# Designs tried in a protein design chat: VH-VL binders against Protein disulfide-isomerase A5 (PDIA5). Part 41

Target 1, 129 residues: Protein disulfide-isomerase A5 (PDIA5), of Homo sapiens (Human) (q14554r378to506)
Amino acid sequence: WMQNPEAPPPPEPTWEEQQTSVLHLVGDNFRETLKKKKHTLVMFYAPWCPHCKKVIPHFTATADAFKDDRKIACAAVDCVKDKNQDLCQQEAVKGYPTFHYYHYGKFAEKYDSDRTELGFTNYIRALRE
Below, E stands for the ipSAE of ESMFold2; O stands for the ipSAE of OpenDDE; V2 stands for 0.75 times the mean of E and O plus 0.25 times the DockQ between their complexes.

## First folded at step 23 (VH-VL; framework fv_cilgavimab)

Design d4 (from u2 with heavy chain S106T; at its last look DockQ between E and O 0.62; V2 from the best seeds 0.00; counts 0 for: pae E 4.2 > 2)
Fold by OpenDDE, look of step 23:
Structure d4 (fold): chain C 129 residues (1-129), chain A 121 residues (1-121), chain B 112 residues (1-112)
Amino acid sequence: as target 1 above (129 residues)
Amino acid sequence: EVQLVESGGGLVKPGGSLRLSCAASGFTFEDYWMSWVRQAPGKGLEWVGRIKSEDDGGTTDYAAPVKGRFTISRDDSKNTLYLQMNSLKTEDTAVYYCTTDDEFITGFDYWGQGTLVTVSS
Amino acid sequence: DIVMTQSPDSLAVSLGERATINCKSSQSVLSSSKNKNYLAWYQQKPGQPPKLLMYWASYREFGVPDRFSGSGSGAEFTLTISSLQAEDVAIYYCQQYYSTPTFGGGTKVEIK
């Protein structure tokens, strides 16, 4: 009569597996993708990073806010993946999360401000002016 | 891959006219400012002029030596940049390069192979 | 217009040795609002168009070897090749894009 322990819930889908407006990039398509966007805010992250987990919803919401603007993109790079390690090193990522702004694929500056939807949105809006 | 291919260069007499073209591919041409830069034989680089994107007003700017004589235009539907050169002078002799123009970040990040314009009597 | 002055006009350096090119602008090309120097370096090899090496004075363009570095601020800038390689033989130009674009006179780098 003892209740069988319920099977553990299936693992939550990864950020990449979720249907969002965030462009998940890897080393092979990073630069060619960014070149096609006038303004790209890139989040370099580690999936296990608590701070990354906290910011991901805000960043995702930001991406959705600008999804209809072909000149703007929000992108993410999983630096834990083996194929992205070189990329993250090349882009001088020293911690997680790190946010870089790229102009037509050229590094412009590090975003080191409010890591909320409002913060990201205001930043991107300012870039368009 | 970004490609810029200049054409239209050649020999022309002083006072003559010539039209250069730059065929662009590999990027969203309509979004980019474009510039012409020239280089006289054995000399340095000289900015000739630029044209902004339509979204930024599509206006043109020119270097003093070519103002009133040269006209830059673009056809975004053809991904083509133009340089109309009138009243050509011997000092206009140069290889003419078309370049992408990002004055906000990089300067001139992509260049064509250039086309030679020779102005001689 | 802002006048760009490069020095030296020509430089011969042994393979593996450091090459230093200087660029001076008649006015500061530092944006106070952006805190960025609107200065680019280009490499032009014989028979080729110029290639962007550096932008904002010190940011290396993708694909540019680490031996290339840019430094300086305001009106004085330096391009350094820490260890000159055979493929580095070229003319190098600085260019400001703070205002109407202007180029330096170029520096020819050769192997000694």
Scores: ipSAE 0.828, ipTM 0.920, lowest interface PAE 0.7, mean pLDDT 96
Fold by ESMFold2, look of step 23:
Structure d4 (fold): chain C 129 residues (1-129), chain A 121 residues (1-121), chain B 112 residues (1-112)
Amino acid sequence: as target 1 above (129 residues)
Amino acid sequence: EVQLVESGGGLVKPGGSLRLSCAASGFTFEDYWMSWVRQAPGKGLEWVGRIKSEDDGGTTDYAAPVKGRFTISRDDSKNTLYLQMNSLKTEDTAVYYCTTDDEFITGFDYWGQGTLVTVSS
Amino acid sequence: DIVMTQSPDSLAVSLGERATINCKSSQSVLSSSKNKNYLAWYQQKPGQPPKLLMYWASYREFGVPDRFSGSGSGAEFTLTISSLQAEDVAIYYCQQYYSTPTFGGGTKVEIK
């Protein structure tokens, strides 16, 4: 609570505050949002998790690669937020990051493969056929 | 939220015709296969037929008892599914449901409330 | 067409007790390429449309209580309600979507 004559710069925006192609979801809108997309890959994460921080640029680039395909979404849920804790429990998230694939809002499988942009994009392309 | 609302049911004599409509909202209707399922009073469920999305060829399939008498169509610009029923028989008496047909993943996910068709003299 | 046979036709169970519903298909409904059973379970209460409970035999639909579970593979399947509640009184249907969709005859679950 001590200040100095040069105030620090404003805090950097969080991933959720940045304008990216990633859909940042909460418990209130998770199901209704996913029902409208044929394919959604969801990253459940914690902002402080080092493994999550490494993956965020790859997942964000994946979302951008599919931004013009109306049937595909890349979404993220911050499981540390109080309003998301029930959702993350319902979805059986045990660690961070966790990736789930949903088909029209129905859980289909956990993604356990390569956590790179190429890994994510190859997976999503295979879902289309 | 997803809604499916059937209409067009009523009383008709054997040999008559009816056209059912199903108004859809809250989802991307053009991407879904759609089915009709019927339930005779006090009886179980019976699949009637389906229509694929245009992306998957837009073709129809029918259960044997209705093939040649019933025609399923869709108008994606109006988010509406149709069932044209011709040459109706008393055994066609049922509540008719429209439902989403989720290919090989979940079967029939969303259901309307149904519309009653009664075929009697 | 694949014939679906449910048993029993009706079942009376005390509140809090286990209810078990069986479903048999005349052919396997297992997709070996996807390793998924194309079998669904539905609940239908009086005056209501069917409600999807389970897909791929054992996957529970969103909002369905944990007391509902599905098991089995190939041609024999079971829906279990581990602790029957008053709101579970309904008719339950199995349905295959491996080929031309067909339903079982239904199982009426009542409180004893």
Scores: ipSAE 0.319, ipTM 0.779, lowest interface PAE 4.2, mean pLDDT 90
ESMFold2 (binder alone), look of step 23: mean pLDDT 94; pTM 0.952

Design d5 (from u2 with heavy chain D56E; at its last look DockQ between E and O 0.73; V2 from the best seeds 0.00; counts 0 for: pae E 2.04 > 2)
Fold by OpenDDE, look of step 23:
Structure d5 (fold): chain C 129 residues (1-129), chain A 121 residues (1-121), chain B 112 residues (1-112)
Amino acid sequence: as target 1 above (129 residues)
Amino acid sequence: EVQLVESGGGLVKPGGSLRLSCAASGFTFEDYWMSWVRQAPGKGLEWVGRIKSEDEGGTTDYAAPVKGRFTISRDDSKNTLYLQMNSLKTEDTAVYYCTTDDEFISGFDYWGQGTLVTVSS
Amino acid sequence: DIVMTQSPDSLAVSLGERATINCKSSQSVLSSSKNKNYLAWYQQKPGQPPKLLMYWASYREFGVPDRFSGSGSGAEFTLTISSLQAEDVAIYYCQQYYSTPTFGGGTKVEIK
């Protein structure tokens, strides 16, 4: 009469599986996608990274804040995926998370500041000026 | 794929006029600054002028040698860049390239194949 | 206008050897606010338009081989091809976009 242990809850959807305004990019579409955006902030991450997990909500919220601006994008690259390893190396990603700003697909600078929604939002707003 | 295709080049006499066109595709033309760069036969590259995007004011700048004679314009609805050349001189003889222009990050990142303008009596 | 001076005018290098091209600007093209050099390098092969190789002095454009590298700051810059390949035969130009765009005179790179 012991209660059957409840089946473990289904695994939480991955960031990519969630419906957000973040563009999840891979090696094949990275360049062509970025070229179409005047300003793109890219988050290079590993799904297992605790720091990445902490920042993802802030980055996602930022992406949503600018979703109606066709010139701006927030994108993410899962560097753990085999198909993205070359890309992450090419973009000189040395740790996670890493944030790069791209201007029409060209690397402009590394974002190394406040990793909050406010921080990201202020940065992107400054880029538009 | 980004493509820039120049046209309108040809032979013209000194004092004559010519209008070059640059048909753009593969990118959001209206968002880009555009420049003209020319290259005399066997010589180096020379910036001719630029036009900013409409959202940046659509203003133009010109190199000293062509100022007052050349006019750059754009028709975003046609994805086309223009170079109106008046009072042409022999020294204006060159291949004229249209280029995308990103002065904030890079120089001229995409180039057309160019169109030859020959000014000769 | 900022005057750009390249040296040498012509360079012959054996296959697999290093090619070095110098570019000097009459004024610094370093932005103090951004700490970036507004300097680009272009490659122009015979019968072709110029191709962007480097921007901000040292950043390779996508698709540019690793054997190409840019260095320098302020008013002196260098483009290096670590191991010259046959397809590298071209004229190379530096260009500043700190102010009104100006190009160097070009350096012709040939195989010795």
Scores: ipSAE 0.844, ipTM 0.930, lowest interface PAE 0.6, mean pLDDT 96
Fold by ESMFold2, look of step 23:
Structure d5 (fold): chain C 129 residues (1-129), chain A 121 residues (1-121), chain B 112 residues (1-112)
Amino acid sequence: as target 1 above (129 residues)
Amino acid sequence: EVQLVESGGGLVKPGGSLRLSCAASGFTFEDYWMSWVRQAPGKGLEWVGRIKSEDEGGTTDYAAPVKGRFTISRDDSKNTLYLQMNSLKTEDTAVYYCTTDDEFISGFDYWGQGTLVTVSS
Amino acid sequence: DIVMTQSPDSLAVSLGERATINCKSSQSVLSSSKNKNYLAWYQQKPGQPPKLLMYWASYREFGVPDRFSGSGSGAEFTLTISSLQAEDVAIYYCQQYYSTPTFGGGTKVEIK
């Protein structure tokens, strides 16, 4: 795998550490960030959750599909971080993953449809219309 | 931080004209519909009119008592909302608030501090 | 225009007791296509502009204490303060945004 046997392989970057179009939020910046976007789909997740791990590539691809539309954000909140636990309680997150749609930072509805790139993308396109 | 600051209020005689301004900051002004809401001293709230965002047509709508006398406009390059008031009457005396307007989820989310318009002879 | 009627005009309630404000619209403000009531509640404290409390009749705005709740559907709505606090002394307005926006006449809440 590695060409240098004396060095351990570097750890894989976490989803938050990867450079994607997903906006990773914390309790301190959640409200201010969402107020600036007409449409935000937020994924509340736990890094260890198998259901979350399956969805991450689809959600990431969705964020990339809308990266050039300044009115739209795809955001993620890691609910197991200490600094985010109050936020996830305030947002009534009961399980992972949970997807909320916010309109200018106001909670509008849960997203409960297909957890695929196509499902997310169709939902967001309908919001723009 | 969202901020809306009204200005241009004052004392005007009946039949006169006045132009109010609302300076906006801390949000994407061009994306929002904007409204004017007024409150006569010691009285309740009354919607005056609104202007849509330009990408939704930029059209205006007005309450019946002010239709034909008041004109709402916006300058997105200056983040400023305007209310041109003509043919003023004593019943137009009020504090005038600018607000953000959203028909989908909430009515009037952000409010300025208001500016007082007094119409008297 | 949709006429909004609030009752009572004023209300005096002891600290820690329940305050109830009613709002009636002259026609339904329920969007059947969205399944949402286009009704908002505002609080206005002395010397301040109004502040949004509730949207879609029953959804609390961020930062609004959970003692505030909204209920009702169609043409009849209620704002409830489950345990009145001193800082809740204000005038409360309902407002529909189903069509041309209109407000109720306001309800002044005072400590008894």
Scores: ipSAE 0.600, ipTM 0.864, lowest interface PAE 2.0, mean pLDDT 92
ESMFold2 (binder alone), look of step 23: mean pLDDT 93; pTM 0.946

Design d6 (from u2 with light chain K34R; at its last fold request DockQ between E and O 0.76; V2 from the best seeds 0.75)
Fold by OpenDDE, fold request of step 25:
Structure d6 (fold): chain C 129 residues (1-129), chain A 121 residues (1-121), chain B 112 residues (1-112)
Amino acid sequence: as target 1 above (129 residues)
Amino acid sequence: EVQLVESGGGLVKPGGSLRLSCAASGFTFEDYWMSWVRQAPGKGLEWVGRIKSEDDGGTTDYAAPVKGRFTISRDDSKNTLYLQMNSLKTEDTAVYYCTTDDEFISGFDYWGQGTLVTVSS
Amino acid sequence: DIVMTQSPDSLAVSLGERATINCKSSQSVLSSSRNKNYLAWYQQKPGQPPKLLMYWASYREFGVPDRFSGSGSGAEFTLTISSLQAEDVAIYYCQQYYSTPTFGGGTKVEIK
């Protein structure tokens, strides 16, 4: 009675593969994309980071909440990818996750507050005022 | 790539009028405040005026030397900034630059190549 | 209007040496609410438009080499080129955007 080993379930889709309102950026389009948005909150992350995994749902929900505002964007940069290492270094990312606020592509400040949907949403709303 | 291209410069007599244009591309023009900055030959930079985005009221501000004579306007459908210059004076002679204007963060981040306006009798 | 004063008017520095440009404002350009200095630095090379180097006094614009740094607060500011390169020959302007925008008179940087 050898039970046919059930094939392991297919791996869960990566955050980037999921259909969300988060803009996944790379070194080639980072600046070009940010300059077209009045307010951008960028999450610099590593996919293996437990804290990143915990925050991703909150950040994704925030992005979806503002999806109809063309002036606002929530973006993410995978710093583990080889093509993004220079970008993450240039943006002075020292740990994960790191959140930066950009105004028309110009770095304004590091977001170092409540890493929940409510926290992110309140922050972005305050920026619009 | 962000591009700003000024045009309309030339030679005019004192008391004359001239209209400058600035064609913008590579960014969401309608969202940006825009400014004009001029530079007399061999001299420094001088802010001329600005126009806010429509969402921020679309209002204009001018430097004292040009107030009442110059008018800034924009056509967002054409991604174009304008500078109407009336009652021109010899001291208005300068290269005129159009610039993006971020008063709240960075100042003037993108500049055109400029267009020369010469006011002479 | 806020008056901006730069010093010196011209500066000759040897290649690889430090260049220091000073800028003073007639009143503070520090926003108390944001704790930011509304001061920018520009570089203008012959026949070219100005290029933004620094904003909020010390924030380096993207693409600007690390040898450029801005410092100061309130009404006194400094732009420093730690090791002058040939391509750094230009006129540099400070500009406040705390109120109605005004520029300094510029500082011409040349190679000694």
Scores: ipSAE 0.880, ipTM 0.945, lowest interface PAE 0.6, mean pLDDT 96
Fold by ESMFold2, look of step 23:
Structure d6 (fold): chain C 129 residues (1-129), chain A 121 residues (1-121), chain B 112 residues (1-112)
Amino acid sequence: as target 1 above (129 residues)
Amino acid sequence: EVQLVESGGGLVKPGGSLRLSCAASGFTFEDYWMSWVRQAPGKGLEWVGRIKSEDDGGTTDYAAPVKGRFTISRDDSKNTLYLQMNSLKTEDTAVYYCTTDDEFISGFDYWGQGTLVTVSS
Amino acid sequence: DIVMTQSPDSLAVSLGERATINCKSSQSVLSSSRNKNYLAWYQQKPGQPPKLLMYWASYREFGVPDRFSGSGSGAEFTLTISSLQAEDVAIYYCQQYYSTPTFGGGTKVEIK
């Protein structure tokens, strides 16, 4: 069959489905993935959250800026997924978006500064030094 | 699963030498600083020394009682930490643990099961 | 070297009761640049190596039950077990990593 012009267009891919440098994590792989990275900035989010949607392109650009440094990761956790709810509770996520810095998988601090590519990249560069 | 397995412990006379090994798996060994920590039977914990990752300079540091007698080295291609112990004294008798070392956040995170070194006449 | 002093040397508490372990350093282990206390707590059960419980004085390691809590700053620190369980019988050590690492002498915790 040729495409049906009356059919609805296919859904847009979710952030997780897009090919980016962001590591999309779930409860099953969160700890093991993070312990292999000296520095990880994690965005806990909900796909429906307007504040999250506004930050996603900045966070994605940040991940791309550090894609060649094997010790650095920018990761995201969708807290709306049932399989991630225990993780988001364990990490004390109270609202979206929430940004945590982890050092070799250990919680170090909440990031609560500027939510732009420049804000994120300056923060990560300072950690690297 | 992170594993650290020490080996090479045993009985040695004062003035003797012994080499300990620590085989590592389940983490990126080359990125971690590594330490040796010892515990005399029935006593507390005592840091022996550390070796930094190559990325952080690969340098070593030692506790005063072992300086000049003990040498820490690593082989990142074999995921192995070593402790060369020379001029052993009876007060070096202890269980020797290898451990990951992180000066920034936690100190000593992963520990091996230890290997016993006995120094006696 | 920074001297770490633990008290008491041992304590016995009833199952379900609170256990309190104190640790004092001979100088501050608070990093002014990071605003973190470079103080860790370890649990050592008989015949086992030490296990990390707390880092930065009050941050709980993953998998450690929430009945364990750490408090204090500078040179005075406390590990609290809010409701002692049978599996908590162990020797507990504090350790500073602000400078050349040193440990406290240990506190043996037993069920009364």
Scores: ipSAE 0.640, ipTM 0.870, lowest interface PAE 1.8, mean pLDDT 92
ESMFold2 (binder alone), look of step 23: mean pLDDT 93; pTM 0.949
OpenDDE, look of step 23: ipSAE 0.839; ipTM 0.927
ESMFold2, fold request of step 25: ipSAE 0.543, 0.628, 0.468; ipTM 0.846, 0.873, 0.827
ESMFold2 (binder alone), fold request of step 25: mean pLDDT 94, 94, 93; pTM 0.950, 0.948, 0.948
OpenDDE, fold request of step 25: ipSAE 0.879, 0.878; ipTM 0.944, 0.945

Design d7 (from u2 with light chain Y59W; at its last look DockQ between E and O 0.48; V2 from the best seeds 0.00; counts 0 for: pae E 3.9 > 2)
Fold by ESMFold2, look of step 23:
Structure d7 (fold): chain C 129 residues (1-129), chain A 121 residues (1-121), chain B 112 residues (1-112)
Amino acid sequence: as target 1 above (129 residues)
Amino acid sequence: EVQLVESGGGLVKPGGSLRLSCAASGFTFEDYWMSWVRQAPGKGLEWVGRIKSEDDGGTTDYAAPVKGRFTISRDDSKNTLYLQMNSLKTEDTAVYYCTTDDEFISGFDYWGQGTLVTVSS
Amino acid sequence: DIVMTQSPDSLAVSLGERATINCKSSQSVLSSSKNKNYLAWYQQKPGQPPKLLMYWASWREFGVPDRFSGSGSGAEFTLTISSLQAEDVAIYYCQQYYSTPTFGGGTKVEIK
């Protein structure tokens, strides 16, 4: 006798679908959203990138640590989406992941330090002081 | 979209008073420092003064020519910046712009269209 | 106050050619803590408010065409339009925000 399997379980939700404190942005809303935040750390990523996958839990935890500070955002841009490709080109993203700090929507600097929750949180705390 | 709209300009005699308003939208007004900048007809730009956000102390600073005569205030609940101008002089004749003010990264990011103040006998 | 001096007062340039605007401050506007020059450039077209072009002397604001570039450090700065277009006819101002904000006198750019 041959059995058809039951329907497989639904795929794991994407990072964007997980409803975390991370602000998932697209080209259409990137500038206007960031103008409302004094400090935004943006992760430009690709969902298939192994380095990105390793950092996602750290970046997500960082977003949660600052969720009650309305002046701070941790945001992410999926550069593989067609609607984000112009944005990622405009921001000169050359590899994944890339981390940029924005002050009221203006690019200020690239983040090149530790890609851990502690590294991110120390950086953001220093921006507030 | 960020918008700044000045109002309250007009013709006033020397020694008179006038109050300008700047209505803000499209950004978190209470977080921003705000400035007034003026431009006399056919002349360059001149900073008038600024007011910091409440979180940064809410203090004001003024350019020397207007210190003691002009007062900047803000009402964050109404997203409105004000400029009270007293003891007006003919040299105060200018278009007055409100602007966002950012000492960290840029100067004056967003500008209104301006309102004309004419001080003439 | 820091005095900002622009030169020339006016400049006539053929379409497609380079325009160069100079700005000198009476003292350094380089921040020691940020290692950034607190110098901005503005464009003002006839009948319009000023528009931010450059910040930190050489950083281009979003939406500003690549033909605009800024250079210099400390007390001497330039704004360059590499290939002048008709829509670039305007008055250009430098402004320091290192201390009490002050503007240069402006440079009027016209098509020759």
Scores: ipSAE 0.359, ipTM 0.796, lowest interface PAE 3.9, mean pLDDT 91
Fold by OpenDDE, look of step 23:
Structure d7 (fold): chain C 129 residues (1-129), chain A 121 residues (1-121), chain B 112 residues (1-112)
Amino acid sequence: as target 1 above (129 residues)
Amino acid sequence: EVQLVESGGGLVKPGGSLRLSCAASGFTFEDYWMSWVRQAPGKGLEWVGRIKSEDDGGTTDYAAPVKGRFTISRDDSKNTLYLQMNSLKTEDTAVYYCTTDDEFISGFDYWGQGTLVTVSS
Amino acid sequence: DIVMTQSPDSLAVSLGERATINCKSSQSVLSSSKNKNYLAWYQQKPGQPPKLLMYWASWREFGVPDRFSGSGSGAEFTLTISSLQAEDVAIYYCQQYYSTPTFGGGTKVEIK
């Protein structure tokens, strides 16, 4: 007898659908949200990007590590969404993932270093000093 | 929206004293360094002094012309910045602005409308 | 203290034309360790307080039109308005915050 084909597994939840400490931002709330945080590390990403997928767990873990610090935030912007394209262009995002550091909503610098939990954590800790 | 509103300006005689206030709203005041910047009539901008956040020690720095005469303080519970001006001189005549002070990134990113201090005999 | 010198003192430019303002510091305001310039530009329109225009971080504008741009490093800096508009009439100041904050003398920009 023929085995009934197993139903395909349900689609994995998107990063945005997961319960994490990462702030998922869009064009409408990007600026106002950042202004409320002394230090924000923003990940500009594309969901299909393999490199983004690799870094997302590290970035998420970093966000969780600082979840109790009201002055710190880790945020993400899906640049593939139509509503975020202008934002990503304005922020001069040329590739994925891109990490920007913002100080009270003002662009400070691009983070171009170790894209691990340890790397992100050390960077943010250094910002507080 | 960030708002800074200066008050307390007016006419005072040389040697007199005046206290300016700056009421802040629309942001977490306690987290910010704050500065005073003044502008004499028809002249340029001059930094007067700053006060750091409590988390950064709450210390003050002053420009040479006002050292020993001016004192900056803050009341975070009232979201208010102060400038105590003693032994006022005619050259202290200026519009005094309170500003947020982001010395690490941008400088003075938000400004009040200013309050006029006139020192004249 | 670091002395900031702006040039020219005043500038009259026709509408739609380029305006260029220069700022020089008596010492470099570039942090060698961070490779960052601690310089900002301010715009002050008549009867208004100064407004932060742009700062060193890749010369990012602080909510200003694209016609404004900043350039320079070390001790020489330039603010450029590519196409002067009527609303751009103002006095512009450079300011360093590498050390004790100091301002340039300002440049008055007017319509010719």
Scores: ipSAE 0.775, ipTM 0.892, lowest interface PAE 0.7, mean pLDDT 94
ESMFold2 (binder alone), look of step 23: mean pLDDT 92; pTM 0.940

